VH-VL binders against q8ixk2r445to577. Designs and how they scored, part 337

Target 1, 133 residues: q8ixk2r445to577
Amino acid sequence: FFGMLQNKGLTDYCFDYNPPDENQIVGHQVILYLCHGMGQNQFFEYTSQKEIRYNTHQPEGCIAVEAGMDTLIMHLCEETAPENQKFILQEDGSLFHEQSKKCVQAARKESSDSFVPLLRDCTNSDHQKWFFK
Short names: E, the ipSAE of ESMFold2; O, the ipSAE of OpenDDE; V2, 0.75 times the mean of E and O plus 0.25 times the DockQ between their complexes.

## First folded at step 16 (VH-VL)

Design j10 (framework fv_axatilimab; at its last look DockQ between E and O 0.88; V2 from the best seeds 0.00; counts 0 for: SAP .52 > .496)
Fold by ESMFold2, look of step 18:
Structure j10 (fold): chain C 133 residues (1-133), chain A 120 residues (1-120), chain B 107 residues (1-107)
Amino acid sequence: as target 1 above (133 residues)
Amino acid sequence: EVTLKESGPALVKPTQTLTLTCTFSGFSLSTFGMGVGWIRQPPGKALEWLAHIYWEDEKYYNPSLKNRLTISKDTSKNQVVLTMTNMDPVDTATYYCAHKLYPGRAFDIWGQGTMVTVSS
Amino acid sequence: DIQMTQSPSSLSASVGDRVTITCLASQGIYYYLAWYQQKPGKAPKLLIYGASRLQSGVPSRFSGSGSGTDYTLTISSLQPEDFATYYCQQHDRYPWTFGGGTKVEIK
């Protein structure tokens, strides 16, 4: 799948990545922002290796969750996807993180006027449902 | 239809505490995504953000005024209350409350405003 | 704190003119920018949110653009009801801040 990754429970909000330095894309948190269709900060690819790739400019980034954390952060993609970068996009729209056994959910970022994707116990909430646009 | 209305005293003496109530209809502040902010405007001057409260009961204040401001909500009454301590003549302004849908959006519906004059 | 500097502070224009108002943020605000219109004695009215998204019910002659620190409100063909003061506002970081305003007057 290619495009903007949108949340069903938050109409018109998409995965978004805005690193402070375009040439240092590793280690920053993915956010949810108003879908704008421009493609550079909101263009992601779901790959056959179950990665969510930040598919703009080199080097390519892959979304990861570090051990013990619930935040989605950017790592460099690897030839073989590491376990912390594997997500299963289910037919019902849930986005399951295999290593942690948790689902990606939309939430408000603490101390911010932003939404973010976070790992939470899996439920049937529309805030845990995602689709490419 | 979303509406908001500010109420409170029109005249306050220096050092007194101002209490303003925002009464709203057409939404509940317990509803996911909702927020209410307070903004003021001195006569002939620009707008100044004062405080904001989200549906989660998380609260944020303009730090230049933080020690003087308290924002709270009463979801059962559809009200948000702002208190501001130690009023000074420079605080003379029109005070607005405003609705904000979802973090990342803007203040889309405003009350008509209430003028508060601070003088001895 | 992020300072928002609007330019110009005042301008004169005729009905039908293209009007451009700029807002400069002291640091990048990643499209967390809104534009408001205010007429004397009235509350502000939201025109643009997300830097470029037109609020429902706002005429299409209004548009917003920009990125990073530089943002612009454009009125493609000024109408009599557009004479007002315009404010930008950032909400990327607390405290949320407004620009000083731009008064659009009849020439």
Scores: ipSAE 0.523, ipTM 0.851, lowest interface PAE 1.7, mean pLDDT 90
Fold by OpenDDE, look of step 18:
Structure j10 (fold): chain C 133 residues (1-133), chain A 120 residues (1-120), chain B 107 residues (1-107)
Amino acid sequence: as target 1 above (133 residues)
Amino acid sequence: EVTLKESGPALVKPTQTLTLTCTFSGFSLSTFGMGVGWIRQPPGKALEWLAHIYWEDEKYYNPSLKNRLTISKDTSKNQVVLTMTNMDPVDTATYYCAHKLYPGRAFDIWGQGTMVTVSS
Amino acid sequence: DIQMTQSPSSLSASVGDRVTITCLASQGIYYYLAWYQQKPGKAPKLLIYGASRLQSGVPSRFSGSGSGTDYTLTISSLQPEDFATYYCQQHDRYPWTFGGGTKVEIK
């Protein structure tokens, strides 16, 4: 699967990554924003290694969850996907992070007028359901 | 249909406290993503953002005025209240409340505004 | 605070003219930029959100573009009902701030 990764519960909100420096894409938080497809900021790929890749840049980035955190941060992809970069996109649309055993949920970003994907306990909320568009 | 309406005094004396109420319909501030903001506009001048409150009761204020502003909501009444202390003639303006569907969106529905004059 | 410098402050145009209004942010605001139209004695009306998203019900002659710090509102063919004051607004960071406005007057 590839393209814009859109939330089911939020109208027209997609995964978005906009690093301050296009020459260094790692280390920043993935956010949610209106699905616009401008540039490459909203193009992602779900791979057979269970990665969510930001593959419009070389080297390629992969979404990771750092220890003790609930935010999604861009890391470099590796030959073998590390445990903190493995997600399961379920048939019901839930995006499950294997290592933390939590689900990706759309939530408001603190001190910002924006949404972000955060790890939360898994529920049946549409805010935890995602699909590629 | 979303509607908002501002209510409060049209005249306030200097140093007094202004209390404005925004009564709305067509949405609930218990709903995920919802927000209501206050914006003012002095006669013939530009718009100025004052405060915003989200559905989870998170509040933000314009730092130039934050020590004078308090925003609160009563979800059961579909109301948002703005208080502004120590009013001055420079605070004379039309005060608007406005609806915001989600974080990241703009103010899509506005009240008609209420003119507040500060004068002795 | 992020300052929104809007230009021009006023302009005169005729029906059918192409009108462009610019908003310059003192810092990058991604796409957290909205455009409003305001007529005398009325509340602002949302035209564009997300820098380029046309609000429902707004005529297609209105369009928004830009990124980073530079944004523009374009009216492709000015209509009689378009004579008004226009404002840009950023909501990328608190405090949210508006431009100084652009009054579009009839020539």
Scores: ipSAE 0.806, ipTM 0.932, lowest interface PAE 0.7, mean pLDDT 95
Fold by ESMFold2-Fast, scan of step 16:
Structure j10 (fold): chain C 133 residues (1-133), chain A 120 residues (1-120), chain B 107 residues (1-107)
Amino acid sequence: as target 1 above (133 residues)
Amino acid sequence: EVTLKESGPALVKPTQTLTLTCTFSGFSLSTFGMGVGWIRQPPGKALEWLAHIYWEDEKYYNPSLKNRLTISKDTSKNQVVLTMTNMDPVDTATYYCAHKLYPGRAFDIWGQGTMVTVSS
Amino acid sequence: DIQMTQSPSSLSASVGDRVTITCLASQGIYYYLAWYQQKPGKAPKLLIYGASRLQSGVPSRFSGSGSGTDYTLTISSLQPEDFATYYCQQHDRYPWTFGGGTKVEIK
């Protein structure tokens, strides 16, 4: 799967990564923003190794969640995907983070008028359902 | 259909506290993604954002006015209330409440506005 | 605070003209920008959100573009009902701030 990773409950909100510099693709939080259909900052690939890759830069970025945290951060992809970079895209569209045993949910970013994907206890909410478009 | 309407006093004396109520219909402020903000406009001047309240009860204020502003919601009455302390003639303005669907979007439905004049 | 500078402050135009209004942010706002239209004595009306998204019910002659710090609102063929004051607004960072407004007057 590849393309714009969209939330079913929000409609028209996609995974989006706005790196602070074109040569610095790591260290910042992934956000959700209005889907524009142009790829670039909203183009992601779900790999057979259960990674969510940001493919507009080399070396490629991979979404990760650090132990004890709930935010999705861009890290450098590794030859062997570490556990904190593995997400299971389930049949119902839920995105399960293996290391934490939690699901990715759309939520508001603290101190911001932005949505972000966060780890939350798994529920059957449409805000925890994702698909590529 | 979403509608909002402001209510409150038309005249306020300097040093008094202003209380404005926004009564709305067509949505619930407990619904995921919903928010209501307050914006004012002095006669002949630009719009100024005052405060915003989100569905999860998080509240944000314009820092230049933060010590004077309080925003609250009463979901059972479909109301959002703004209080502003220590009113001054420079606070004379039309005050609007407005609906916002989802973070990342804009104020899509506005109340008609209520004119508040501050004078002795 | 993020300062929003609109240009021009006012302009005179005729029906059928192409009108362009610009909005400059003092720092990058990553498309967290809206455009509003306000007629005398009335509340503002949302035209554009997300810098380029046309609000439902707004005529297609209105369009928004831009990125980073520079944004524009274009009216491709001005109609009589378009004579109004236009405001941009950023909501990337608190406090949310509006531009000073651009008054579009009949020539």
Scores: ipSAE 0.808, ipTM 0.922, lowest interface PAE 0.7, mean pLDDT 92
ESMFold2 (binder alone), look of step 18: mean pLDDT 93; pTM 0.950

Design j11 (framework fv_axatilimab)
Fold by ESMFold2-Fast, scan of step 16:
Structure j11 (fold): chain C 133 residues (1-133), chain A 120 residues (1-120), chain B 107 residues (1-107)
Amino acid sequence: as target 1 above (133 residues)
Amino acid sequence: EVTLKESGPALVKPTQTLTLTCTFSGFSLSTFGMGVGWIRQPPGKALEWLAHIYWEDEKYYNPSLKNRLTISKDTSKNQVVLTMTNMDPVDTATYYCAHKLYPGRAFDIWGQGTMVTVSS
Amino acid sequence: DIQMTQSPSSLSASVGDRVTITCLASQGIFYYLAWYQQKPGKAPKLLIYGASRLQSGVPSRFSGSGSGTDYTLTISSLQPEDFATYYCQQHDRYPWTFGGGTKVEIK
């Protein structure tokens, strides 16, 4: 699977990585923004290692969640994916983060007029359902 | 069909507090993604954003107004209220409330506006 | 605060003309930009959100483009009902700010 990773409950919102500093593209939070269909900052790959990979820049980035946190942060990809970078894409569209036992959900970013993906207790909400387009 | 309508006094004296009510229909402020903001426009001048309230009750204000603003919602009445203290003649403007669907989008439906004149 | 500078402040045009209005942000706003149309005595009407997304019900002659700090509203073939004042708005950072407006007048 690869393409724009879209939320079922927010039909026009896609995973988006738009770091403010072009010289340090790793370490920033992943957001959700209006899907533009042009790839680039919204193009992600779901790998056989259960990674959500961002290949637009070098070195390649992989989405991770730090222990005890709920935000999705861009980290450097590793040859063998660490547990904090593994997301299980379920048949119903949920993205399950095995290490935390939580699901990725759309939510508003604090102090911003933006949506972000956050880890939350798993529910059957469409705001926790994702698909590649 | 989303509609909003502003109400409040047409004339306010200097130093008084202004209270404006936005009454809406066609949506609930308890619904995920909904928000309501207040914008004003002095006669012949540009639009100025004042405050915004989101469905989860988070509130944001224009700091240039020196914390004179308070925004609140009553979801059971379908109302958003804006309070502005220490009114001055320069605050004379048409005041609008507007609906916003989802963070990242814009003010898609506006009230008709209510003219507030500040004069002794 | 992010300052939004619109140019021109006013322009005169004829029906059928291509009209271009620009909006410059004092810092990058990452497509968190909207365009509004306002007629005298009326509330603003949303035309474009997300810098380039046409609001439902708005004629296709309106389009938005741009990135970073530089954004443009284009009316491909001006109609009589398009004579109005146009405003851009950024909502990347609080406080949200509007441009000074561009008045499109009959030539």
Scores: ipSAE 0.765, ipTM 0.900, lowest interface PAE 0.7, mean pLDDT 92

Design j12 (framework fv_axatilimab)
Fold by ESMFold2-Fast, scan of step 16:
Structure j12 (fold): chain C 133 residues (1-133), chain A 120 residues (1-120), chain B 107 residues (1-107)
Amino acid sequence: as target 1 above (133 residues)
Amino acid sequence: EVTLKESGPALVKPTQTLTLTCTFSGFSLSTFGMGVGWIRQPPGKALEWLAHIYWEDEKYYNPSLKNRLTISKDTSKNQVVLTMTNMDPVDTATYYCAHKLYPGRAFDIWGQGTMVTVSS
Amino acid sequence: DIQMTQSPSSLSASVGDRVTITCLASQGINYYLAWYQQKPGKAPKLLIYGASRLQSGVPSRFSGSGSGTDYTLTISSLQPEDFATYYCQQHDRYPWTFGGGTKVEIK
């Protein structure tokens, strides 16, 4: 799968990664923003290794969750995906983070007027369901 | 249909505390994504954001007003209340409450505004 | 605080004119920008959110564009009901801040 990764419960919100400099593509938090349909900063690829990749710039970025954290951060992709970079996209649209046993949910970013994807206990909420457009 | 209406005193003396109530219908402030903010506008001047409250009860204030502001919600009454302490003539303005659907969007529905004059 | 500078402060125009209003932020605001229209004695009305997205019910002659620090509101063909004051607002960072307003007056 590849494309704009959209939330089922939030009309018109997509995974969004806009690095501040094209020469520094890793280390920043993934957010949710109004879908613009142009790809670019909202274009992601779901791989057979269960990675969510950002390939707009080189080197390629892979979404990860650091130990003890609940935020999705862009990291460098590895030749073999580490456990913290593996997300199982389930048939019902849930994104299950294998290492933490939690699901990706839309939530408000603290101290910000924006949505972000965060790890939360898995539920049947539409705010935990995602699809590629 | 979303509607909001401000209420409170039209006249306030210097040093008094102002309490304004925003009564709304058409949504619940316990619903995911909902928020209500307060904005003021002195006569002939620009808009100034004062405070915002989100559905999860997180609150944000304009630091320029130096802890004079308190915002709270009563979801059972469909009300948001703003208090502002130590009123001064420069605080004379029309005060608005406004609805905001989802973080990342804008104030889409506004109350009519209530004029507050601060004078001795 | 992020300062929002609107230009011009006022302009005179005729029906049918193309009107352009600019908003400059003192730092990048990542498309967290809205445009409002206000008529005398009335509350502001949302026109544009997310820098370029037309609010439901707003005529298509209104459009927004821009990125980074520089944003523009355009009215492609001014109508009599468009004589009003226009405000931009950033909500990228607290405190949220408005521009000083642009008054569009009849020529």
Scores: ipSAE 0.756, ipTM 0.903, lowest interface PAE 0.8, mean pLDDT 92

Design j13 (framework fv_axatilimab)
Fold by ESMFold2-Fast, scan of step 16:
Structure j13 (fold): chain C 133 residues (1-133), chain A 120 residues (1-120), chain B 107 residues (1-107)
Amino acid sequence: as target 1 above (133 residues)
Amino acid sequence: EVTLKESGPALVKPTQTLTLTCTFSGFSLSTFGMGVGWIRQPPGKALEWLAHIYWEDEKYYNPSLKNRLTISKDTSKNQVVLTMTNMDPVDTATYYCAHKLYPGRAFDIWGQGTMVTVSS
Amino acid sequence: DIQMTQSPSSLSASVGDRVTITCLASQRIHYYLAWYQQKPGKAPKLLIYGASRLQSGVPSRFSGSGSGTDYTLTISSLQPEDFATYYCQQHDRYPWTFGGGTKVEIK
């Protein structure tokens, strides 16, 4: 699957990654922003290894969650996906992080006028349901 | 339809505390994504953001005025209240409250504004 | 604080003119930029949000563009009702800040 990863509960909000400059592709938090349809910072690939890849720049970034954290951070992709980079997109649209047993949920980013995807206990909320478009 | 209206005193003496109430309809400030902010404009000058309150009750203030400002909400009354202590003549301005649908969006609906004059 | 430098401070234009107003942010604001129109004695009216998105009900002659630190509001063919003061606003970081305003006056 390729495309813009949208939240079912938030009309017109997409996964968004805009690194500070082209030489600092990794290490920053993924956010949610208004879907613009132009690809680039909102274009992601869901792979057969259950990775969410950011493929606008080289080397490609892969979304990961560090141990004990709830934020989604961009890391370098590896030839074999590590467990912290694997997300299961379930049939109901939930995005399940198997290593932590938590689901990705839309929430407000602390100290920001922005939404952000965070790991939370899994619920039936539409704010935890995602789809590619 | 979303509407907001500011209310409060038109005249305030120096050193007094100003209390402004924003009464709104057409949305609930307990609804996911909703927020209300306060902006002021001195006569003939630019707009200045004062404070914002989100649906989850998180509050943000302009740091230059932080020690003087308090924002609160009463979801049952559909009201947001701003208090500003130690008023000075330079605080003379039209005060607006405004609605924001979601983080990342802009102030889409504004109240008509209420003029507050600070003089002895 | 992020400083928003808006230019020009004022301009004179005729009906039918193309008008361009710019905002320069002191730091990258990542499209967290809105444009407002204010007529004398009235509250501001939202024109553009997300740097380039036209608010519902706003005429198509208004458009926004830009990225990073540099943003522009364009009115493609000025109408009599467009004589007003225009403000940009960033909301990328607290405190949210407005530009100084651009007064569009009749020539």
Scores: ipSAE 0.718, ipTM 0.884, lowest interface PAE 1.0, mean pLDDT 92

Design j14 (framework fv_axatilimab)
Fold by ESMFold2-Fast, scan of step 16:
Structure j14 (fold): chain C 133 residues (1-133), chain A 120 residues (1-120), chain B 107 residues (1-107)
Amino acid sequence: as target 1 above (133 residues)
Amino acid sequence: EVTLKESGPALVKPTQTLTLTCTFSGFSLSTFGMGVGWIRQPPGKALEWLAHIYWEDEKYYNPSLKNRLTISKDTSKNQVVLTMTNMDPVDTATYYCAHKLYPGRAFDIWGQGTMVTVSS
Amino acid sequence: DIQMTQSPSSLSASVGDRVTITCLASQKIHYYLAWYQQKPGKAPKLLIYGASRLQSGVPSRFSGSGSGTDYTLTISSLQPEDFATYYCQQHDRYPWTFGGGTKVEIK
């Protein structure tokens, strides 16, 4: 799968990565923003290693969640995907983070007028369901 | 249809506290993604954002107004209340409340505004 | 705070004219930009959100564009009901801030 990764419960919101400096693509939080399909910040690839790759820039970034954290951050992809970068896209659209046993859910970013994907206990909410557009 | 209406005093004396109520219909402020903000406009001047409250009860204020502002919601009454302490003649303005659907979007529906004059 | 500089402060135009209004942010605002129309004695009306998204019910002659710090509102063919003051607003960072307004007057 590749393309814009959209939330089922939110009309027209997609995974979005807009690093402050194009030369420093790692360490920043992934957000959700209005789907526009323009350029590099909303294009992602779901790989056979269960990675969500930001592959419109080199070096390629991979979404990760650090132990004990709930935020999705951009990290450099590894030759062999580490456990913190593995997400199972399930049949119902849920994104299950294997290492934490939690699901990716749309939520409001603290101190911001933005939605963000966060790890939450798995529910059958449409805000936890995702698809490539 | 979403509608909002501001209410409060038309005249306030310097040093008094202003209390404005925004009464709305067509949405609930307990619904995921909903928010209500307050914006003011002095006569002949630009718009100035004052405060915003989200559905999860998180509140944000314009720091230039130095702890003079409090925003609160009463979901059962469909109301958002703004209080502003220590009023000054420079606070004379039309005060608006406005609805925002989802973070990342804009103020899509505005109340008609209520004019507040601060004078002795 | 993010300063929003709006240009021009006023302009005179005729029905049928193409009108452009620009908004410059002091920092990158990542498409967190809206445009509002305000007629005398009335509340502002949302025209554009997300820098380029037309609000439902707004005529297609209105369009928004831009990225980073530079944003533009365009009215492709000015109508009599479009004579108003226009404001841009950023909501990328608190406090949210508005431009100074552009008054579009009849020529």
Scores: ipSAE 0.748, ipTM 0.898, lowest interface PAE 0.8, mean pLDDT 92

Design j15 (framework fv_axatilimab)
Fold by ESMFold2-Fast, scan of step 16:
Structure j15 (fold): chain C 133 residues (1-133), chain A 120 residues (1-120), chain B 107 residues (1-107)
Amino acid sequence: as target 1 above (133 residues)
Amino acid sequence: EVTLKESGPALVKPTQTLTLTCTFSGFSLSTFGMGVGWIRQPPGKALEWLAHIYWEDEKYYNPSLKNRLTISKDTSKNQVVLTMTNMDPVDTATYYCAHKLYPGRAFDIWGQGTMVTVSS
Amino acid sequence: DIQMTQSPSSLSASVGDRVTITCLASQHIHYYLAWYQQKPGKAPKLLIYGASRLQSGVPSRFSGSGSGTDYTLTISSLQPEDFATYYCQQHDRYPWTFGGGTKVEIK
């Protein structure tokens, strides 16, 4: 699967990664923004190793969640994916982070007029369901 | 259909506190993604954002107004209330409340506005 | 605060003209930009959100473009009902700020 990773519960919102510094590709939070269909900052690949890859830049970025945190941040991809970079895209559209046993949910970013994906307890909410467009 | 309407005093004396109420219909401010903001416009001048409240009850204020503002919601009454302390003649303006569907979008539905004149 | 500078402050145009209004932000606002239309004595109406997305019910002659700090509203063929004041607004950072407005007057 590859393309724009969209939330089922939100009208036209996609995973988006646009770091403020072009030379600092990793370390920033992934956001949700209006889907534009132009690729680039909204183009992601779901791999057979359960990674969500941002391959617009070299070296490739992989979405990760640090221990004890709930935010999705961009890390460098590794030859062998670490557990914090593995997400299980389930049949119902849930995106399950196995290491934390939590699901990715759309939520508002504090101090911002933006949606972001966050780890939350798994529910049957459409805001926790995702698909590639 | 989403509608909003502002209400409050038309005349306020300097140093008094202004209380404005925004009464709305067609949505609930407990619904995921909803928000209501306050914007004012002095006669012949540009729009100025004052405050915003989100469905989670998080509140944001324009810092230029020196902590004079308080925004609150009453979800059961479908109302958002703005208070502004220590009114001054320069605060004379039309005050609007407006609906925002989701973070990342804009103020899509506005109230008609209520004119507040500050004069002794 | 992010300063929003609109250009021009006013312009005169005729029905059928192509009208372009620009909005310059003092720092990058990442497409968190909206355009509003305001007629005398009325509340503003949303035209464009997300820099380029047409609000439901708004005529297709209105379009938005731009990125980073530079944004543009275009009216491809001005109609009589389009004579109004137009405002841009950024909501990338608090406080949210509006441009000074552009008044489109009949020529």
Scores: ipSAE 0.770, ipTM 0.904, lowest interface PAE 0.8, mean pLDDT 92

Design j16 (framework fv_axatilimab)
Fold by ESMFold2-Fast, scan of step 16:
Formats: structure tokens, sequence, C-alpha cells
Structure j16 (fold): chain C 133 residues (1-133), chain A 120 residues (1-120), chain B 107 residues (1-107)
């Protein structure tokens, strides 16, 4: 799967990576924004190793969640995907982070007029359901 | 149909506190994604954002005015209230409240505005 | 704070003209940009959100484009009801800020 990763519960919102410093591409939080179809900052690939990969720029980034945290941040991809970078995209659209045993949910980003994907206890909410367009 | 209407005093003396109420219909501020903001416009000048409140009760203020502003909501009454302390003649403006659906979108429905004059 | 500079501050145009208004942000605002129309004595009306998305009920002659720091509002064929002041707004970072406005006057 590759393309724009959209939320079922939020009409026209896509995974988006726009760090405030273009020279520091890793370490910043992934957000959700209106799907614009321009590709770059909203283009992601779901790999066979269960990674959500950001392949538009060099170096390639992989979405990760640090132990004890609930935010999705951009890290450098590894040769062998570490557990904190593995997400299981399930048949029902749930995106399950096995290491934390939580699901990715759309929520409002503190201090911003933006939605963000966060780890939350798994529910049957459409705000926890995702698909590639 | 979403509607909003501002209410409050038309004349305020310097150093007094201004209280403005935004009464709305057609949506609830307990509903996921909803928000209401306050914007003002001095006569003949540009728009200036003052404050915003989201459905989860998170509040944001213009830093240049933050020590003077308080925004609150009463979801049972469908109201958002803005208070502004220590009024000055330069605060003379038309004050608007406006609805915003979802973070990332814009102010889609505005109240008619209420003119507030600050003079001695 | 992010400064929003609109150009021109005013312009004169005739019915049927193509009108372009520019908005320049002092920092990248990542498509967090809206355009509003305001007529004398009235509240602003939303025209465009997300830099390029037309608000429901707004005529198709209005369009928005741009990215990064540079954004434009275009009116493809000016109508009598379009004579108004236009404002851009960024909401990428707090405080949210508006441009100084562009007054479109009849020629």
Amino acid sequence: as target 1 above (133 residues)
Amino acid sequence: EVTLKESGPALVKPTQTLTLTCTFSGFSLSTFGMGVGWIRQPPGKALEWLAHIYWEDEKYYNPSLKNRLTISKDTSKNQVVLTMTNMDPVDTATYYCAHKLYPGRAFDIWGQGTMVTVSS
Amino acid sequence: DIQMTQSPSSLSASVGDRVTITCLASQYIHYYLAWYQQKPGKAPKLLIYGASRLQSGVPSRFSGSGSGTDYTLTISSLQPEDFATYYCQQHDRYPWTFGGGTKVEIK
C-alpha cells in the first residue's frame, strides 16, 4: 500500500509531515491535515515489515513511537525495523502498535490548529480506522 | 443552519472590563471538531484574532493580549463568553464571534458583530 | 509572530476583469491559509480555506493557489457584487494573523 493515509472518521484528513525546520527532517511529530493531493508531505508507504515509511526525501523516515509516549514521530529507518516502528494495519482499518498494545487515533494536537495521530486504547471508533487513497 | 450573535455593552470607560457573549444555534460545542473564536476590527483597520476555544475546552489567546483575555463556554446555554480587562480607547472596535468546523479549517460562519466604543 | 503581507493594498478594476491578490507569509505556513471577503458594514465571509478549497456556496470564479510562503486569490471575471475588501489569514501558528487587506474598487 502507498499513497495518502486517510482517517475514516475525519472527512479529507491525511497523515502529513511538515517539520518547522526543513534542515532537521527527523524528530518532529506527524500531523493530520486536509488532503491536498500534491504528494510529497502526505505520501506514505506501508511496507511488508509493518513500517509507515516517508520516502519523498533523503534520508528516508519511518514513523515511530517511543516507549511510554503516545505521539507518532519521524525517525530514521533502520535496516531491521525496530519494534517501536511497527504498526499492524488490520482488516477493519485499525492501525495497531504492537509494542504498546494501543491503536492510532485521530485527536487534536495541543498548541496547534491541527489534528494528530496519537496512541490510545483500542476501540471500535471510526477515528481509529485508516485507509490508503 | 449555524448562526451566531454577539451581545454586550456599546460603551465602556477606560480601565473597565468588557464582557461579550456569543449565543449560537445549529451546533453544540460538546460535538467533536467544533470551535468558536473571537476576532475584532478597529474602524477602518484590519482584522485581529483574539481568542479561540475548542470543543474539549482547550483555550488559546493572542499573546499580545493574553494577560487581559479570558474565554469560556457554557455548552448547555450554547454560549461562549469573552472578557477583556483594562479597556483603553485603542480597543474601540467591532467584535465578532465565529464558528470553525475542525482544526485546519477556517472561520466559516460569523456573527454580525457588535461595536464597542471605549471613551471617557 | 507570522506577518501576512497583502499586495496590492488596493486596486481598481472593471466588471469582467481578472483580479489577482497576493498574500506573502514571513514563514512557511503549510497551506494553513484562508481568504475572506468583507463588504462595508458587514461581517467577513469565508471564500477559500486550506489555501485552495472553495467554501460551499461561493461562486466558482473565486480560486486560491499557492504553497510555502506565497499564496494568491484569483477572481476570474469580476462581477459588481465582488467590489469589497479581501483578507488572507494564516492559522499555522498562534497567534493567528490576518493580512492588511486588499480593497477592490470599481474603475
Scores: ipSAE 0.638, ipTM 0.868, lowest interface PAE 1.2, mean pLDDT 91

